# Ledger of designs, part 45: VH-VL binders against o27280

Target 1, 266 residues: o27280
Amino acid sequence: MDSMNVPEVLEIKRIVEESESVKTFIFSWDFRREVRPGQFVMVWDFRDEKPMSVSLIDPVRSEIGISIRRVGEFTDRVHGLSEGDLLGIRGPYGRGFELMGRDILLVGGGIGMAPLAALADEATARGMRVDALVAARTADELLFLDRLEAAGVNISTCTDDGSCGFKGFAHERLLTLEENHDMAAVCGPEPMMFQVMRILDERDVPAQLSLERYMKCAVGICGQCCLDDTGFRVCAEGPVFWSQELSRVREFGRYRRDPAGRRVPW

## First folded at step 18 (VH-VL)

Design ud1
Fold by OpenDDE, look of step 18:
Structure ud1 (fold): chain C 266 residues (1-266), chain A 119 residues (1-119), chain B 112 residues (1-112)
Amino acid sequence: as target 1 above (266 residues)
Amino acid sequence: EVQLLESGGGLVQPGGSLRLSCAASGFTFSDYYMSWVRQAPGKGLEWVSMISKSGGYTRYADSVKGRFTISRDNSKNTLYLQMNSLRAEDTAVYYCARLDDYYYYMDVWGQGTMVTVSS
Amino acid sequence: QSVLTQPPSVSGAPGQRVTISCTGSSSNIGDDYDVHWYQQLPGTAPKLLIYGNSNRPSGVPDRFSGSKSGTSASLAITGLQAEDEADYYCQSYDRSLRGSWVFGGGTKLTVL
């Protein structure tokens, strides 16, 4: 078996069009290499390499899925690929989600639902009650609704324009929900996650949040994904963090580092 | 064989500090939540603290909050309890226990280590 | 005082059936959290006896059974044996206490 640090060239088995801007690329996977929801892989198109969350983990079919949002040159190229084409995949990397208790709340925004969809599958398989708050700008950008529904997830939707479900932001919708859960998993725009975390902390709900940062090496060496003050490396100590950990991270919800290392506000 | 072994107990003066260790063997330590439970002499069981698999999440009983710190080193299969500002009422046998993350029971217990806080 | 309430002591003759109650509240047992039971023999560490209200771990005799109803749970021991003399503790989870693991006060079982 190849080292996890060497990209394995894999054939795209299937492509699922999740939305206009999001595709899920499915690959055959040897599950002797364990992968957990919340972990990421480095996707290599033989020109560039980007970290992507695993959105599907199917041990029965021996498949994984990687959902990719079209946002730039790399993803443009990847979105131009067809079934049967090749990509390099190395990993998985990072710390994935932990499950605790019997009731879990998932709060996801946009492509942030990718790792949460995988977590939902695991949680439901474990017998947990799963509630999911799925947020997006518009109805057309809501991801994985059919998949979540099929898994038995109780779904609440939230859209900025009110085109589906609650009109407003995820944290606003969360405020209208009175039920507490044993734990929560959150992934999406950092401002969203920040507000959601505050609410969950006030409610004493243990929460895990998946951060997105610029990653280069994925193995904790280059420091590009290092969080200020704590020295946490998103690729090594994350990308999934407990809220207690993030409470010590000053930059969380406020700014990030760009590829040049400059502070960029959200 | 699944086993937990506590160490580090002893006699300490009020206001003193002590660090307990719990060595785990026979299972994948990093796959489990862990907890400390104590029992004062002739008294019942009292939950003290818990820690998540990664160590990123911790909880404490109100009686020890701010004074005790639970931590773990998964590379060493070891659970720790740093006890500061010890009080007479902290005198107890301290057990480390493996915590189920679904049902919230403790299925593996160490034999305990005695902590005595006395002047 | 313990969050969960147990009788301080129970007794029975060999072969008899004894029951140990565990009373909680809506914030723990009543909040759909399971009740677990531990046996502590004299001078030993606690041992998991019942988990998830009524499940027996491997090695636990079927003489031991657990049940839960409302805000209360019960441990029943049939065919009481001398070796059953021990302290028994119920345990649950309480969300109102910022998510705390809570124990009963313990019940000393004496075999007459």
Scores: ipSAE 0.933, ipTM 0.961, lowest interface PAE 0.5, mean pLDDT 96
Fold by ESMFold2, fold request of step 19:
Structure ud1 (fold): chain C 266 residues (1-266), chain A 119 residues (1-119), chain B 112 residues (1-112)
Amino acid sequence: as target 1 above (266 residues)
Amino acid sequence: EVQLLESGGGLVQPGGSLRLSCAASGFTFSDYYMSWVRQAPGKGLEWVSMISKSGGYTRYADSVKGRFTISRDNSKNTLYLQMNSLRAEDTAVYYCARLDDYYYYMDVWGQGTMVTVSS
Amino acid sequence: QSVLTQPPSVSGAPGQRVTISCTGSSSNIGDDYDVHWYQQLPGTAPKLLIYGNSNRPSGVPDRFSGSKSGTSASLAITGLQAEDEADYYCQSYDRSLRGSWVFGGGTKLTVL
């Protein structure tokens, strides 16, 4: 039997312009509904509903922030909203990141830095040393640098075009970084995550990676977010998986499926 | 009361298999990393295995790698150790322990279950 | 075969101070990993006594203390009591063993 959580209609409290294409929408949040870094919410604009990562978790101010990249029709409409406008939010859903040890490496590509920024806040708050590799196509698409610096994170950057930091891909920059982390957390374009995971596995660094898949129910009933091979439901058993779990999933880094179930290359 | 209760120990022949269980109570089991530690008769403590909160990450001592499998069922608040291809040197009391994910200490221990591997 | 080295035994009279050493290497204690201590009374499970080199869990008397320097750690027990007669284990994490939890060989404390 299908069940659908009802979205709560919330007022946009603040909007932060993170880049030309990324905005963070901040809402008041009742933390009786606990939120952990790596979990997602379903955002409803009264026409359509899409999963979005939580990038800010602030129990002191009773606020959450949701970072949204403008990439199409739904996100264009949401980016057109103002403070005081309404959105429906249901969740949080999914498995968040698990922290381990004292020394964590974050590897984020583009909007993938959003859940990692929330994780960085949690890691620094518990006294961990945090290194972050922040990747984007261009300098103006690097996200959360000021916030990470303010939190005491040691930042390395790379851009495809070389406009800031290392010129090249995240996995190429990773080869030159310190290898002695207790764990890593990775989020970004799936081809990037595959290459990064391979390097981290060779180094015996425990790694967690956040996957993106098509979602409808977000509670594990409809099967639309199911991974081949294992039957893992990204909305229920994920979106965050350990690299050990993903080693059994051949589709990771190779392809995804559209809403009709057809293979689509990355 | 925070408690761990092991079960499933016993006598097995070399090459046999055995599954240990550890029932957790008095705390939120899914919030904690877990570990197995063993102690051969008259000997010291030896770490065996660990498992993450979700169960998605595991690690093993070299002496048991490939033969033992740690797992957990968070809906039942239970930790497991599947032991295959048992050897005489696996004879020990097996302890279930709650593992701290920051300091790496073990603050809650069960009373242990005895596994004897002998013909 | 123990990664961490402890003396096999130590003894002291009631009211005295004893210390138990724990010596590791650059891949564990010397790589800034913490040392933890456990007490195991005869016929019982181990109990956490000291964690993070020097922190006492709630309910552990202040006559137990720990310290760490370089590749070594020490457990000190003052005001020795008969019920302190037990085995004591140090524990740390070792990066060179592909990441493993490691215990000392144990020290039997005898109260004279």
Scores: ipSAE 0.813, ipTM 0.900, lowest interface PAE 0.9, mean pLDDT 90
Fold by OpenDDE, fold request of step 19:
Structure ud1 (fold): chain C 266 residues (1-266), chain A 119 residues (1-119), chain B 112 residues (1-112)
Amino acid sequence: as target 1 above (266 residues)
Amino acid sequence: EVQLLESGGGLVQPGGSLRLSCAASGFTFSDYYMSWVRQAPGKGLEWVSMISKSGGYTRYADSVKGRFTISRDNSKNTLYLQMNSLRAEDTAVYYCARLDDYYYYMDVWGQGTMVTVSS
Amino acid sequence: QSVLTQPPSVSGAPGQRVTISCTGSSSNIGDDYDVHWYQQLPGTAPKLLIYGNSNRPSGVPDRFSGSKSGTSASLAITGLQAEDEADYYCQSYDRSLRGSWVFGGGTKLTVL
């Protein structure tokens, strides 16, 4: 356990361009260290460190993939890297997704599809029927469609501008779907997740949701990622939470804490 | 050997409380959903409650909802059932069972612990 | 009352074939949820006998078989033996009950 907290310097084996703003970085991985969909790793570029979800788990090739969206200085630097360059990786951390039943619904928005793509691979390998609602602002921001299709996932798309699939938000598309599933996994913008959770709760569909919060230590010590009132630490008790747990989290869908500890409303 | 061992059963008055425990051994406890199933004397099996691997998701039969609480401590390989506001109709042998998360069957059962609710 | 319906009792002579029915509804067996069977010997805990409609766990003899059709399932026992005398329960899942594990009322099998 102690060794997992020291970043391992790994070479970028290959880079997959998922979209204009998203790249998947692939690394060799020793699978004696187990990793589950929904867990995250801390990525260190020798200047800064950020939590990133694992988007690919391939025991056959002994590889993992980390999908990163370009959103700031750190990710700008990482996106400037090439195959053969080095990054520090420590982890994995956090609680991953649990699978339940034979039919699963994945609802993802933007980069939130990253952990869900890994979950889709596990679910399909297990023999589950997987439906995925993939949401993005525009068609060119829809992620992992080819990968999901190749895995046998039944895909439904929605875009804010209507450039692909249903015109509207994920929760709006979900309302038009009458079929219920044994379980749902949700990841994306928190306002989206909040609305999706409400619908799933009304339908009595068990749901797991992956939260994103500012994270520093990733090991449940610093408390930076604590959720108000509950004491839940996203890095330790999460980032994957059951809807029953999130029902007790008042800040969910409403606000988060920034690095300075200030409330940032959604 | 895969094993479940229940404890905590006994005689209690109506309105009373009791906490059952189930000790798991021989398998990775945290990798499995768990459930409680009860059987009244001379009656059939009745599902009582289930809990997810992490403990973050629980479900209850309508007959016990609001009165019973299922929980688990994975560090101790132990499943719990807190029973409050007990009624005469809660009298039964309570079984701890390992629950398959795909097919929804129960493949490992404990020997059961008897709970008697009587004035 | 049990969500799934079983005959309260069945009987057979050694070597005979007996069948136990399990009748559900569109919200459980008919909703494509699998049926599982348990054997409970007198004074013992239930034991998984059949899972996924027709699969046998290790240690269960091939004399036991399960099937499912529509809203019903069936357990068949061939070559009935004295040690088969027990209670048998079918089990499935019902989404309409906020997702509940449901059992049949049980069938007492007597070997004559």
Scores: ipSAE 0.941, ipTM 0.964, lowest interface PAE 0.4, mean pLDDT 96

Design ud3
Fold by OpenDDE, look of step 18:
Structure ud3 (fold): chain C 266 residues (1-266), chain A 119 residues (1-119), chain B 112 residues (1-112)
Amino acid sequence: as target 1 above (266 residues)
Amino acid sequence: EVQLLESGGGLVQPGGSLRLSCAASGFTFSSYYMSWVRQAPGKGLEWVSMISKSGGYTRYADSVKGRFTISRDNSKNTLYLQMNSLRAEDTAVYYCARLDDYYYYMDVWGQGTMVTVSS
Amino acid sequence: QSVLTQPPSVSGAPGQRVTISCTGSSSNIGDDYDVHWYQQLPGTAPKLLIYGNSNRPSGVPDRFSGSKSGTSASLAITGLQAEDEADYYCQSYDRSLRGSWVFGGGTKLTVL
């Protein structure tokens, strides 16, 4: 096994409270180990292990950030940690985002903004114009707005309840935006991504989408994260896929596999 | 030295198939978009196809769409062009080119491989 | 026939200045896409000459310059030399063609 598969025990350097349910855990990182936006790491709390997207990549400070939404027992434990506590981190894994062109549209929903925030930093750094459509159920769940604004990102917000920005879903807001971009990056609830992808395809905008699936090994061995028909492994061939690839994935936007391998509708 | 080397060209009958290869060296192949550009004898340059770094995204000129398939093997530093249902108008020197992902120019070109479609 | 329009040929004497035009449309050059130029010597592969409208790659003499305005671009060659005799192609990107890389028809430069 590659050394990258051994969890490195790292001290939580800093914790940023992004929202009521989301925290970003910051770690010192040796950038001799390259990490790209869209890649994920396996976070180990010495009891369980879960895949988490990298939301911050800061070579200047030699730091990475991992944003975690509180959704279950594992994340409950992690959210109970304090600065100075330890976590095991192994990775990074998976295929990250590619950048193409000079103008990029980011469409994110909820915690899906995590990898997109990292991508926004990279895109802005290379001189790209970055537009971001940030969606959430409520205003309080909108993530990384200050960070994106500070980076020079043009932000449009969308909330289900209309508490901030456009009232409605991300794809509905996207329909009201007529400008096309050289490429788009999308991450969020799969139903959202599915609708957004359709719109972008109709507009001939190249799009990359980051999928979430149950992952166990993260190294393409166990097959738990395999997508039907194609055999794509989200941990190996993904989690970032081009829309052209996802067009061949029957289950995309329709259902996922649970830990038992059963089909679960979205 | 950054280099692209095409191969696989030759004479083929109309309706036939041919597979071109482009061997890349001197740079991190997987970090670059790639393209094929062709030039008919005595004519200008025509973009044929492009492929993303991962290979997950491709585009084709309308003139070859449905007949040509671009692909890549990053483990072998090789770009491919599968050409099916070849026509006389496909006769050209085919160049492999490294494509910039920001400005959309092609900064590295191979020497080309000649494809002749004739009965 | 080509999406970008170039004069078929230009000529000049050694030491003179020549200009090659490249005319596009609102869907390519006019859509804020950069114009690039390639030099193709007889019997050789194209070589990148100018990128991003006006930038020279390493090894390209400063007597080559590029500019862009509106839906058109121009390549200027000062101090024309015999070795400059070649075909020159402009290239851009066209969104209306489902995002295609587009070339000019090429210009044959003859040094008299």
Scores: ipSAE 0.933, ipTM 0.961, lowest interface PAE 0.5, mean pLDDT 96
Fold by OpenDDE, fold request of step 19:
Structure ud3 (fold): chain C 266 residues (1-266), chain A 119 residues (1-119), chain B 112 residues (1-112)
Amino acid sequence: as target 1 above (266 residues)
Amino acid sequence: EVQLLESGGGLVQPGGSLRLSCAASGFTFSSYYMSWVRQAPGKGLEWVSMISKSGGYTRYADSVKGRFTISRDNSKNTLYLQMNSLRAEDTAVYYCARLDDYYYYMDVWGQGTMVTVSS
Amino acid sequence: QSVLTQPPSVSGAPGQRVTISCTGSSSNIGDDYDVHWYQQLPGTAPKLLIYGNSNRPSGVPDRFSGSKSGTSASLAITGLQAEDEADYYCQSYDRSLRGSWVFGGGTKLTVL
C-alpha cells in the first residue's frame, strides 16, 4: 500500500462555524501532496472513518479545510472536537473537477457546496467568471455565501421556503436563467443533480457532477461504491463524473446501494 | 522537449476502419485537453474531436460524429482516434494537438499522419 | 464553406505591411470568444502564432500582431520577410455548433 493510504494524524488548526449544522475544520497541509477541488479525504476519528470533500485549498497558508455536516454518530463526535484536537486524515482520493473555458456555473445544494467552494476559489484565481446557484431548504442552511461573495462570485440563491432568493428548487431557478456557460459543476442531493444535469445537457453545457456513495476503502478495491452496469467506482473513477459518463449510469438520480448492497431509492 | 508524434495512418478502403495514435512527451499529458485536427490535401484545417483531461468528456465535429471515437490512455501518454466507416472525404493529414482549456487554442502540434481513403 | 471567412490569398513585398482578415458571426467571434492565429509553413504542421486575440507566444516576433473587433479579427504582419510566406489560419469557438472549434479557410501569403 502507498504511504498515502496511511492516515496522518493532524491537529485541528481552526474551526469555522458555517451554519448550525456545518463546520469547517482546517488543517496544516504539506502541499507536496497535491489536492484538487472535488477530491476527498478519509477522515478518521480513531473509531470510525468517513469520506469528506475538501472545501478549502490554501497553498499560501499551507492549509486545507474539510466541511462536515452533522448527520450521524461519526459527525456528532467530530463536531464535538475543538481546536487543537487530533484527527486522522488519509488521501486525497478520487478524480477532482476539471476547469474548462472562461465562464463557469456552480450549482450546489446544502453541503454539496463544500467542494464547489474550493472550485470557486480556483476558478476565480484563474480569472474565470464564476456564477453560483446556491440552494438550500432555508436561508439558514445556505453555505459559504460570504466567502463566495468575497471571492467575486456572482451568487444566486434559492430556498425551498422562499426565505432567501428564489422560492423553489435549484433546477427551477436554473430554468429562469437563460445565460449559458462554458461549463458547469454540480454537487448536492442526487435528485437535484439529476434534474440540473438534464437541463444542462439540453443546453449543451458541459457538466461535471460529484456523486456520493457508500465508500469503505477509497482505493477502488472493496467495490462498495461501484455503480451498476458501468462498473464505475465512485472512489476511483469519481467522485466527479462528466454528464456524458453519468448518462450511462441508470441508477443515477434513481437509487443507490446501502452498505449491505441493497437498492435504496432516493 | 514538448512533443506529439502521430502514427497509424495509411491507405484504407471506403467503409474500412483505422486507428490513429499520438504519443506525447515532454509534458504532463494528463493535465491537458487534447484534440484531433485534420487537413485534406490542398485544403484548410478542420477540427475533428476533443477530449477532456480524464477522458470523460468528448466532442466531435458533425462530419465525423457517430463514426469516430477519441480516447486516451494517460498511463501511456497516448491519444487515440478510432475511425470507422471511413469515407473518401476523410482523406487528410491528421494532427494531434494540445488544447488550452481556458482560451481554447492549440499550442502543440504533431507532425501529422496521412490517412487515405480510396478504392 | 468555413465557419470563419478569410481571403484566400494576400501578397506583399519585403518590408511591407500586410493584413489578413478573419470574419465570423455573432455565434463565435461575436459571442466574445477569442481568436487565435496559426502559421503553417509549406510541408509543415501548423504553429500557434497569436492567441487570445493579440498575445504572442514565446519566439514569435513582434512583427506579428492580432486584433479583434465585433465579429471580425485581423492579423497584421509588418516588415514582411521571405520566411513569412506561409498559410495562415484563424481559429475560434462556436457554441451554436454544439461547441465546436472552428477555423478560417486559410490565407496563402506570398512574399513577392
Scores: ipSAE 0.939, ipTM 0.964, lowest interface PAE 0.4, mean pLDDT 96
Fold by ESMFold2, look of step 18:
Structure ud3 (fold): chain C 266 residues (1-266), chain A 119 residues (1-119), chain B 112 residues (1-112)
Amino acid sequence: as target 1 above (266 residues)
Amino acid sequence: EVQLLESGGGLVQPGGSLRLSCAASGFTFSSYYMSWVRQAPGKGLEWVSMISKSGGYTRYADSVKGRFTISRDNSKNTLYLQMNSLRAEDTAVYYCARLDDYYYYMDVWGQGTMVTVSS
Amino acid sequence: QSVLTQPPSVSGAPGQRVTISCTGSSSNIGDDYDVHWYQQLPGTAPKLLIYGNSNRPSGVPDRFSGSKSGTSASLAITGLQAEDEADYYCQSYDRSLRGSWVFGGGTKLTVL
């Protein structure tokens, strides 16, 4: 009788080094707790608890994978763990992606490719054509390319430094790609997602975007995940939103909040 | 077992409003896109609106944009169509339909509810 | 008025083969969007008859078949029976209408 609000202690079954800074931690998972691409879990290292996106959903092997970028003290400790070590997992939480049509475009920046890799597996399994624009600062930070290729995904890459693929930003590369997808899914830095969303909206491509900053509370209790200081949105309604929903949110892509709640430009 | 049942139709004057409901049973309602389709007396089928699984994405036929609003309540297994500023040409049987999100067909239909806009 | 064009009526004797055409454009059928067919018996809701151009849902006899070529599609009915007397609609998706679901005007099938 497991509660999603109480961490379950799970053994790390496998660790995949995706890059110098990103590892995927794989756990056995009881799929009576269904997991959808775009949902997240809270990872507990017995000291702190942080939200992480699910990047692998494998009901056949009864496994999930959670991809974690090393960015601070918590993630440094988790990256130091080995197979057989324990982590607490609670969830999944949030709204996942919805698929529509036969042709999907994925646009991922950095670790934002993690939930999109899970979505790509689902899309290809149901026979969709999948195009992915995978963006990073450098070639060594492009994530999941081999996995996406093996799944039959058509990959376009871009890097800030031009070390792989198009030199430049994801939205600049997007302007040179086909315009006729049935839908798109976007995850990455919020300024990138805003620029990509504007292009997709002009093309009348239905788009869903995953907002990472809304993963902290998971259940809507803490009040820290609101999109607006007026309480216009709460984290329980995402992290995945349709672009139609985000068009009503003035804060998205315009500014962020400091710890005191003051507006700060991106 | 799988069933859709519309209600809320009736006679209204031009400029009036109605809210249609569609009760779903026998399937996981929140897992499906949904649609409204109408049929004027003696005429063919006309698509009206669609809504995504979460309710966060909607589309409307040009003839009803700005006047009709599709919505859903997944906790009640119910689809809605709020119809405002009704016109005589909106007179039709309104069908609720389950919309396939891959092929774009409609595999489950309700029996329909009649809306008459007159005088 | 319908985006997809169907003949208003067709007729056939029991046991014969009839076909019902559905003509669209490059923004719907010609843009690789599938054609689906619905049967509507008098006084009833439409029922899905053919989807994805040629697939039959469970319970639809194999004497109903569908095909698509270019900007047109066809529903064929062999071994015509009295119970086949109904209205038949084709349906597709049209990208030029800002993404909308489109139906043909309907065809009344009369069994003689």
Scores: ipSAE 0.798, ipTM 0.893, lowest interface PAE 0.9, mean pLDDT 89

